Miniprotein binders against q8pzi1. Designs and how they scored, part 4

Target 1, 353 residues: q8pzi1
Amino acid sequence: MNLLKTQLKGDRVLAGKEAVAELYKTGYFGRPKDDGLELSLVEAAYLQSRGKLDIELEGKLLGFRAFFEQASLRQQNFELKYIVYKDLKERGYYVQPSAADFRVYPRGSHPGKSAAKIFVHVLSERQPLSVKLLQESVASAENVHKQFILAVVDEESDLTFYEIKSASPKGEMPEPFPAVKADATFLEDRVIAWDAEASGALYSRGFYGKMLDPERLQLSLVESLYLFSRGVIVVRDRKGKIFSFDEFVEKASEIEGSFLRKYSAYKALRDSGHVVKTGFKFGTHFRVYRKVESIEKIPHSEYLVNVIPEDYEFRLPVMSGAVRLANSVRKRMLFAVEKGEEVEYLDIGRVKM
Below, E stands for the ipSAE of ESMFold2; O stands for the ipSAE of OpenDDE; V2 stands for 0.75 times the mean of E and O plus 0.25 times the DockQ between their complexes.

## First folded at step 2 (miniprotein)

Design c3a (at its last look DockQ between E and O 0.04; V2 from the best seeds 0.00; counts 0 for: pae O 15.6 > 1.5, off the site)
Fold by ESMFold2, look of step 4:
Structure c3a (fold): chain B 353 residues (1-353), chain A 96 residues (1-96)
Amino acid sequence: as target 1 above (353 residues)
Amino acid sequence: SPELKEKILELFKKVYELLEKALKLGDPELLEAIYELALLVLELRKTGSPEEARELAQAIQNLLDEARKLGDEELAREIDRLAELVQRLKQEIEKR
């Protein structure tokens, strides 16, 4: 066997003219450059492990261990990237290392047939993931019509793939609130609407709250503020004093953590035509319905939603848990990112590569 | 049966409470173990299968081991109570 001889230089491995025919034209490894072929470190390690080439550094032949250690010094997260690269190659994908970690071709395609349609970014589960950076990466991929996939490597080198997309969910409810007015009282930690007819309309037509009995309606704090801010209810304290918006927010924030952030997402979802209920039973802030026709025939909710600030840092095990639970009950997991007065959504789902 | 499915739903609610505690602790192995437990409970409710009941019993023992590694004895006691519930449920399913 006449192995291809290559040289490690910087963060690349350089191969001669024969490598173009033997590696690039048959398997699309590397990039032709001048008369030869330029390989990324992960490509070189993969090919070396397959007995396809020898690698030298300053005249010294490097075995796999020595090369792997050199590559680790020259590229951040090299070992994780190698694990993911090898896995994708073994699944039959054509994979091109690039400014994104990997450009990946869809099944049944390769560089000679189409452009790569998938960007894969590699992280360990130990690394925090900035929501702001994630949003920018997803937007960049979508601007050029590419799918964005996050590959997470845990401490035992198990891989989990997440597809991350921007979303713009739209509901089909024509009237987010019924045309009623009612008095409500902010009790110790909840709000109750007292009027039987208004409560019934809010419950059966607007799908707000839960009936305490046939005449009275229990409302969550976000539901209460939404209805209050629209003039649908008047909220009083236990002594009859009417709350201002700021007084309500202050009191609710003492009771419920992240209240105003949750309210911002609640309002955005309701304003865009959804029915929004607590997702507490599913470990999320909200469960969200695209359309509800009647209280007697409530469909399964379509989304689970967690609300996060723009400067949020994902802890990947927590993200993984939320996404896995949503998938297990056939729901889409959305993360609503508060961004000034607006809310932007990330749709995060586990995917099989 | 509807009665058996209701018992399994009550088990899911208890597993959900553990998820809340695990989120506060932030330990990735504990979260993974609770997630797998929750998934098995949902599948058991759907199928009523003796095989899934056995998998559930194994999963809750794994979760107990993870809680003990963390040294959280209150969590370990809560998981022990769930393990007893799972064992009774498993026996009910297997006798049928």
Scores: ipSAE 0.000, ipTM 0.215, lowest interface PAE 15.1, mean pLDDT 83
Fold by OpenDDE base, look of step 4:
Structure c3a (fold): chain B 353 residues (1-353), chain A 96 residues (1-96)
Amino acid sequence: as target 1 above (353 residues)
Amino acid sequence: SPELKEKILELFKKVYELLEKALKLGDPELLEAIYELALLVLELRKTGSPEEARELAQAIQNLLDEARKLGDEELAREIDRLAELVQRLKQEIEKR
């Protein structure tokens, strides 16, 4: 087979008119430009590895190694992008390089037959991932009815693919809390409700807290503020003085530095009809249930929720760990992104490509 | 230190393997405890803080106690080895 003669120019490989027929029309490689074909560096490397291209730089023929080294110098994360591109191609996908790294076509589809349905973004596990950038990327993909997939390359060059979606979780609880009132006292890092009837109702119907004894309910700080803000409990200090909401938030924030952020998510989840419990055992802020019928029949939680700030940067190993774990226990990992009083959710799940 | 990061990464891998084993056993409480441990290892890797090391040491001890209560001696031995590793890591972090 005659190798197509091509030239490395900048961050592209330029091929002649013959390449349009041989590579673009049959394999959907590159983009037609002028009378020729423009290949991305990853496409060129892939085609070179398959014995389809001769690549010249300034009149010198580059072997695969020399081209790969040149490509690495010319494009940030070239090696990672090549690994992902190669893997996707070997899986039988048509892949087009884009500004968002790759557009991937469903198996059995190609450019011109249907639109690309998947955007693949490539990252090293060592690279931080801005939540803001991620949300923007996901929203952009969703706006054009495409899936956003993050391809993470680890230190061993193993690939893990994550689908990232916007989520708007809705619960099915008929009421967030029973129509009761109780006096409560802020004790160190917890709040105790003292009324037996109200405590019992909050526990058994509201699924709040943990009973200390048959008469007294222990509430977390977030549960307490949620109930206090709605007039379900009155929170007093150890001297019997009623807290203001500001005083409560201040004291709670001294105990837990991320209290307000955690509370914003807690409130949003409860207001959306969920039962929310601590995710401590799961190393998450919350375990979340869509519906709980009785305290004796608590189902498996559907979601694990971590609350993160708007300016958060994911460490991919941490994200990966959280997602793997949630999946292992047949739960979804939701990241609740705090944006002031609003909470936006990202659903991150491992996918097989 | 690179060496400490590597040790923490190795610990994470071992905890993850434990999680996969526990998934086969199907005990939800054990799974939850191992999961908590995995997350604490990740936070320790992130922060390298003595506080996270202390929390991790406590979590693994709690997990060991749970495994012993379940009567799974093999699992308990595996967790005990991890507990020793965590204690060494904790000591190394506290000496910095």
Scores: ipSAE 0.000, ipTM 0.169, lowest interface PAE 15.6, mean pLDDT 88
Fold by ESMFold2-Fast, scan of step 2:
Structure c3a (fold): chain B 353 residues (1-353), chain A 96 residues (1-96)
Amino acid sequence: as target 1 above (353 residues)
Amino acid sequence: SPELKEKILELFKKVYELLEKALKLGDPELLEAIYELALLVLELRKTGSPEEARELAQAIQNLLDEARKLGDEELAREIDRLAELVQRLKQEIEKR
């Protein structure tokens, strides 16, 4: 029986020299320091639960409940981190505590064989997730060539894992629009283009809008502003007056919420070589195609896109729902973060550990 | 209201779970009806208005009738549970 005696001190548990051989060299628990072993609170709780160590605080032996309560006072979100740590250990992973919560070694590897490849961040399903903080965390992981995984703990202590990465989607469309010109009118909540030849080219070669009949093309407001800004269409009001860019934005913004934000993302996606269509059928702003060659042979779209402001806070049930829907229709879920005229993308997908 | 927004988010989750089940069944008419529900939930999320809540309640009842005609009793029970949730939400919105 090799039950080790340890001491709780601050936010760590200290073990003697014998623990280096029994815990670190065999299972890579803790960090050797000053001829002893320093264990994180989650490692100590896990090892105590398996009967591997006794933990004392100021000369008094702590049972599992007493230690767990002390650890909760000493580390924010200790309960959630313990749930995730225990789950990953039971799946057979080697796991080391880090500033980002955990570093995880890939399957079939360990600290003595290779570097950790995964950062895991732990959240409750009820915790709002700042997009700004999320982007900073993802960038930090990517800068050191590690995968960033979000571990979400629900109210029943069930775990769902999400991989989050920055994305720079690039389409394969040779031109964002055909070389045509058309007059168009802003009517109610839509724009109608009147020239049959130009309308046909915009629809069949540019994959814009929807033909109302052989001579008339209905364009969405974001499509219209994009084509107008490029000199492809001239948009008039019902009285024949030509819109300026700012006048169009003002009128469109009265009709649809967050119009300019959606337009920024639409423009960025079109400029990067994509075909962009409404995603309303899927509960998103857009569905996006890397390449479309023919209206008769439209492929499956690659991405669903939701546009969000840079100060957005994710509600995790909503994020989970969007990711599940995208996965169920075999598409990737992208969140386009609008930062003035710039757009940055987060690719969020559910993963199995 | 923060409480109302939380209930609408719960409804969102239920509609998306229903979409996953319908996609596995592969019935195009059922899929279209559930996508219409998703659009109405998105509109309710934006407005919080009694009109959208009433339209959503009616759409769910229509979907329930269609599921029963198809003979899928398990799916019909799932939609019925969703209809109950929508009716409670509609009543809460109308009291505001």
Scores: ipSAE 0.000, ipTM 0.128, lowest interface PAE 21.2, mean pLDDT 81
ESMFold2 (binder alone), look of step 4: mean pLDDT 82; pTM 0.790

Design c3b
Fold by ESMFold2-Fast, scan of step 2:
Structure c3b (fold): chain B 353 residues (1-353), chain A 96 residues (1-96)
Amino acid sequence: as target 1 above (353 residues)
Amino acid sequence: SPELKEKIIELWLKVEELLYKALKLGDPELYEAIEELAFLVRELKKTGSPEEARELAQAIQNLLDEARKLGDEELAREIDRLAELVQRLKQEIEKR
């Protein structure tokens, strides 16, 4: 077929009636409008690179370089979007530009056969990403039953794709024992429970803490506040004074950064039936188990969890590192977004397109 | 005891060597199991407690079962030697 003549107008490339038959009906490029075809800048660049069309601006024919430079002036992040668009097209996907960057049709499908199932958002590795914006984008995709994918372009123009979805994790653990209150003391950076029977039950049935010796249980600060708030332990200072909830939070916050935020996530995970342990060895706040039957045979944890505030901005290399680490140890990476007493989860995983 | 502490340090070094080997093999499940062992050995070094020694013995036995299923006979033999060392340490700690 002969090259189609098109015109660059604003942030679009306009083609005549013949382009509807030759580009839209055969390859689903552009959108029919009035008596012609309207192409996005990324579609036009791709088609020009393939020798399918000529692009003019004010009567002047533009070569690929000249058009690419014009497109870059007319669309923010045009180069990144072009890199992602070209990659997806070369993988055999049908792709339509959208306000959120791209809609992608599942493998073996196309426009007219099924609805698009994937929304793709394009970012540079160096761009910060607001967790609020991310949650809004994920919710928008999920509300229309579509998968949300981040396409991250690194400094070498290599692409990594991440699936992001909301999560509501549920564990299978029963309520902890014992029902009787145990006495405990706040010492340095931890809490020690003194009652041997209660300590043994908390350790062997609730999977809390570590035995300091055969009669005494060592608890982390988040474990201690959780058990104290449930009336399972009574926590005293070295002089025998019982802590209030607020007094405990104040003292713990002096020792541990973001204590209350981590506690909110710890409480939410325990309340939803999980066993929760420190994730320090994995560089995360927590590692989480859906079910533990016995202290003598602890399974592998299902989740790694990092707790973040609702105003958090992801640095993509940090996000990528966390996801890679979780994948390397066959765990899912969850980000627990703290919103006061409420906690929401984002499940982030690397995917191959 | 300085002698007991020295034996625990020897165990820690052997566990770190296994962790490095597992990382090179690229098996995430094996890596996780050995990482759990490394954590327990570090805790045993701090506490010297019979409970930590029992936990470590159980974890090594579970890892040995997993290595045997993978068919890596050399790795299974190395883990088996560690299991023997942990059992000896457990018995020594329980006597004190």
Scores: ipSAE 0.000, ipTM 0.086, lowest interface PAE 25.3, mean pLDDT 80

Design c3c
Fold by ESMFold2-Fast, scan of step 2:
Structure c3c (fold): chain B 353 residues (1-353), chain A 96 residues (1-96)
Amino acid sequence: as target 1 above (353 residues)
Amino acid sequence: SPELREKILELLLKVLELFEKARKLGDPELAEAIWELAYLVLELKKTGSPEEARELAQAIQNLLDEARKLGDEELAREIDRLAELVQRLKQEIEKR
């Protein structure tokens, strides 16, 4: 095929009028500008690798390696973006550069048939990812009704794609039923409730805690504070002194790392109608059930939940591990972002492009 | 390797035996967690990757801690033996 002559200028590769017909109108590469075609550096590298164009810099013809090195100097993260761009092109997608790195047309579509539906953001597995920046990017995509995908490139140039979306999970559990106030004692790292009727009801209808025997209920610290805050239990120390909310938080925080943060998420999930249990068996803070009808027939949980602070920086291998674990046990992975008394959720799942 | 695959299969069988014992204890959460360990073992068998081995090792250590809180010393010892097998398997995979 005929090689098109192009010139490298700044962070763009400029082609003449002929390139509009041969690259843009046929394959939707580049952007028509003035009387020619403006190609991004990743588009130019891809097309050069396919034998479609020659790239010159100040009269000198650049081979692929020389151009790639120039592009890397001219664009931050060029090599990562190229890896992702090439992969998506080879999968048959139409891809255009954007502020979110790439906008992608859905499978079986192109620019002339429909609007782009996907924003792709490219990161190295070694780059930390701010939760604040991630939430802003997801919100920006959702505001224009597009899917947000994170493309993570590892040290061997292997790609993993994640769909990230905001979530507002709602359970189907009924409102807490009225129960007689239970007296409870803080013992070691748990709370024991002593009233047989209230304990039985909390366990069988609310799905709180574990029965030690038919008359006594063992509660976790987050369960205890939730029930205490709703006036369902009164918690005493071993000497009979009643805890205040602040005293309970102080003592629980000595036992559990990030107790108050986990409690905020626990409260939010319970208030939205879920049954919430410990997720330590799965390496998460919680496992969450949308609906539980009977203690004898507890279904598999729908979500695994990790609670993170609003200033959290994701380490991508940790994020990847959590998502992979959830997927392997057929659950969704939610990250609960704690913002004081408010909790927001990110639903992160691995996708195949 | 064929030897690695055999060790992973042996681990799967031991996890399934533990699941049956957990069912008889009447703790559906413990039984669910052990059953889900079987899925992690199957993923390790498919991929052979260090990441899956690390996830399995972490999950079984978490399960061991929870079993000890149940007060069943025999069950805790059996899970501890599985944890030792998983640690040895993890070390073997990480060296390859």
Scores: ipSAE 0.000, ipTM 0.164, lowest interface PAE 21.4, mean pLDDT 81

Design c4a
Fold by ESMFold2-Fast, scan of step 2:
Structure c4a (fold): chain B 353 residues (1-353), chain A 96 residues (1-96)
Amino acid sequence: as target 1 above (353 residues)
Amino acid sequence: SPELRKKILELLEKVYELLLKARKLGDPELFEAIYELAELVLELRKTGSPEEARELAQAIQNLLDEARKLGDEELAREIDRLAELVQRLKQEIEKR
């Protein structure tokens, strides 16, 4: 049999009426338009590689290499998109190219049976990823009830897939604060609470800080500001002068980078009913617990949290490392995006297609 | 039990040896993963609960998968030996 003849035009490959029956109705390739079939460049390259069609440009027949070179000039990131498209097709998925890269149908389904449930965005591991653009893409997918997946192509052309979703974590802690008042002092780079009874309650009931001894509690700077803002502690300098909120923020910001941003996220998580542990023990800003019943029976944290600014640009190897760390300790990785008084969360996890 | 506590402390020593290896490799994600494993062993020593034993077993399996991806066959074998020790501990704790 003779191969289907097609014509390269712009960023599309145009086929005649016969292609609708041979490619669209059998395998859901392309989009029927007028009296023919319109194929994306990745679909045309895939079908050409399988010997299903010939591609011409202005009367000249293009071999696979020549077409691939033309396609790369006509579409940004064509090479990466082709690698991902080919991989998904070889895994048995039905895939439709889109403005966001790909729409993918769930296993055992196709365009004639159900709606696409997955949006796939393709990136090289070398490309920075804007958090703002990522949040917009995730929101767009979620607004139409689709899963958002990021397909990252490394320098060896190996693929890793990440599911990214918005999160609104809610804790189950009954009370945000013990009913206590404590006197505390801002020392070199930490806050010490001196009242034994109050310190014990903050530690054992609120799960704040770390006991230095049976009578004294060490609090992180974000914990201290949170408790101070609620009137649970009074913070003094070494000379006995009480800090104002602004004075505390100023001093803490000199000691701790991005202090106010971290505080906003800490406050949001505590206000939503979580226990939050501070420090870089796992290379993250926080470990977050949905519910803790007693200090003697602390469960493992549900989330690891990194706080990032609204204008943050992900370096994909750094993102991959953070997700890998969370997976290795059976936790979910959340990125808390600071937006003034509000904090939004992105839940990023590795998935198998 | 005193015997169970001794086995858990032996496991903890092996985890610290693995931390030293990870430090030499210069992989911060691997170091943090092994560090979490040490914390899980300490928690198991404190509680002795089947839930903590299962958490530890899962964490070490995840670490083994990560080591295999790095292509470090020696590291993967060391972690696999720890995984076997954890599975035996888990079985002993569950039978209690």
Scores: ipSAE 0.000, ipTM 0.100, lowest interface PAE 26.3, mean pLDDT 82

Design c4b
Fold by ESMFold2-Fast, scan of step 2:
Structure c4b (fold): chain B 353 residues (1-353), chain A 96 residues (1-96)
Amino acid sequence: as target 1 above (353 residues)
Amino acid sequence: SPELRKKILELYEKVEELFFKARKLGDPELLLAILELAELVWELKKTGSPEEARELAQAIQNLLDEARKLGDEELAREIDRLAELVQRLKQEIEKR
């Protein structure tokens, strides 16, 4: 039997009138143009691999390898896009080319039945990903009420899908701190609060720090600056001199990398009604709780949070590791993007298609 | 020092990979030992001290012995490669 004859032209494959009935009306491949059908390179490669069409270039018939090589020269990241396209087609999805690489129809839907609901962006595991460009892409998808999915292809052509969305987390804690005042001392890489009653209140009602003994509360530097800035604690050096806000920031920044950035995120999360604890040092900065009723009954945290600068570039293996860590403890992974005094959040999770 | 910190960060990444591979085995003692290792790499990055480098070298050797007892040859080989990296870092730090 004869396969549909097509011609490779630029970054497209052109088919005749018969292809409209055979490919477009039945499977929604390509786009009708003039009296024929225009196929993207990934659609043409997929259909060629299934024995549905022949592709010619300058009068010569191209085998699959020859066409694949030509397509790679004509389209950036063609190989990655083909891997993703084929996977989605084999899962039963209808897929259309777009500026975000692909538009995908929800399972059980197709063009003409409903609108596409998913944007898929394809990238290599080795490719750095700008957080600024990622936020712009997520915002664009959300503005048209679509999901934004990253399809990451590794060296072995294994494929992992991540859903990325903006987040505006809201906690349910009624007060960020109890109505107490305490004197505290900056020691080594932490702050110690000395008054037993105030320390007990900060620990048991505010869920700050760790009790070193019955009369002393150990506070992290971000916790300390937050409480100091709110007038809850007064921080002194070992000689009794009171720190100013700027003096505290300067000293803390010498001890702790990215201190101000972490503080901005800590402050934003506390101000939005969360309890915030130090996360696992290897993968996250914070563990975040929407509501804590008592120190004896601390629930599992809802979020793990990593704080990153606005100019950050994700290394995909690092992003994957952070998401995998959160998933392993049944939590969501938030990346807090510091923008001066403002903090924006990206919620990143691995998904099955 | 910046080159040394880069090597310590690369070790961090390898320890992370080890943790998620070992998680499939479901052995809590092995997983806790790998988390201890990650903490020691973090302290080494922070201090750069010969004492922390020696503690890290001892911890990874103990982890290798535990992996060998479990009979997982692939895991043991991966840990052994990390032990070699740690020995090179220890030697570099001790020469400063």
Scores: ipSAE 0.000, ipTM 0.165, lowest interface PAE 15.7, mean pLDDT 81

Design c4c
Fold by ESMFold2-Fast, scan of step 2:
Structure c4c (fold): chain B 353 residues (1-353), chain A 96 residues (1-96)
Amino acid sequence: as target 1 above (353 residues)
Amino acid sequence: SPELKKKIRELWEKVAELLYKALKLGDPELWEAIEELAYLVLELRKTGSPEEARELAQAIQNLLDEARKLGDEELAREIDRLAELVQRLKQEIEKR
């Protein structure tokens, strides 16, 4: 009957005193200002679509289409933000504007009862996402005990929500590994260890490599460098010359791209008590196990890991594809961010709001 | 007004520094209060209105009370300097 009358001014919609009682105190829409209520453009559009208010511009009443077009001219990414705002409101959340786009209150709570628990950042699927800025945003949210959610809007205006959090994965593999010295040779694109007893121990207790026969263990290049750096194997070329660490890195880098970056992540995961295997069949660098008790009964891996440089920019369809693949095989998707000697992890998962 | 724009830029720089310090403290309520302050500074940059200036002045006083409750005297002094700058901006805007 009696809709609230409001005025479009700049990038906001101004309502009178009645709106404070009817919209702010009941639903926490807008911001009280003087004797009235100031609504963001997405709030005003949502409320107009539900028949709660009329919007005028310079004495002219705006229908929904006319207001939506005006809002799009006045706010960058208005359409994307509206799509996300409307979805969250229809799910029953209280939502407030934020520098990160939105702050969201948990179900069963509101601004007067508790702090917001979720930051939501809105992106088009076509926008690149800097890993450095993403890590800073995630760290900021975690420091204040809030979840960081990406709301990705595709070309058909469908929404997918991703929770991103830092991770510090810890394995449960016992230390230390048996002190053995195995002789090994660098052959073409792999390393073969020749000592039967040491090879057997590396395979059955450390879960390194693959036995080719009872006397020979095939090791990947990252496995080999890790064991070599720990003094567990000695790696020779075909002529019997022992490799130095730098010589091994140089040769391995000619064979596989981003070798040293992958090695940094492999080393970090092994040092933290995990069993690490190739992720090739899943389209990732690694698959990771928290604990393996027997080579005869290897469990399903817990994580898939992709290693990326600190200056990496996500293409959102690629990120989405990796997360969907991990979910489809019931694993978690970790991105290992290489920072020289250090590795930091981002756990990215699709979430239902 | 070029002078007013310079003062608002100085305010933004100080709020950004405060936001960084709040992140290190890990207090959710303090973080929200400072993020609200950042939002209000952005609104003041757009409008330059006396109403925005009054709201910002009130918000910074509330933040100062929060900092004092934490017992962080250094943070309280930093916020108090911001309160002085906001008060001067408010007075200048009200004269227009």
Scores: ipSAE 0.000, ipTM 0.268, lowest interface PAE 16.8, mean pLDDT 82

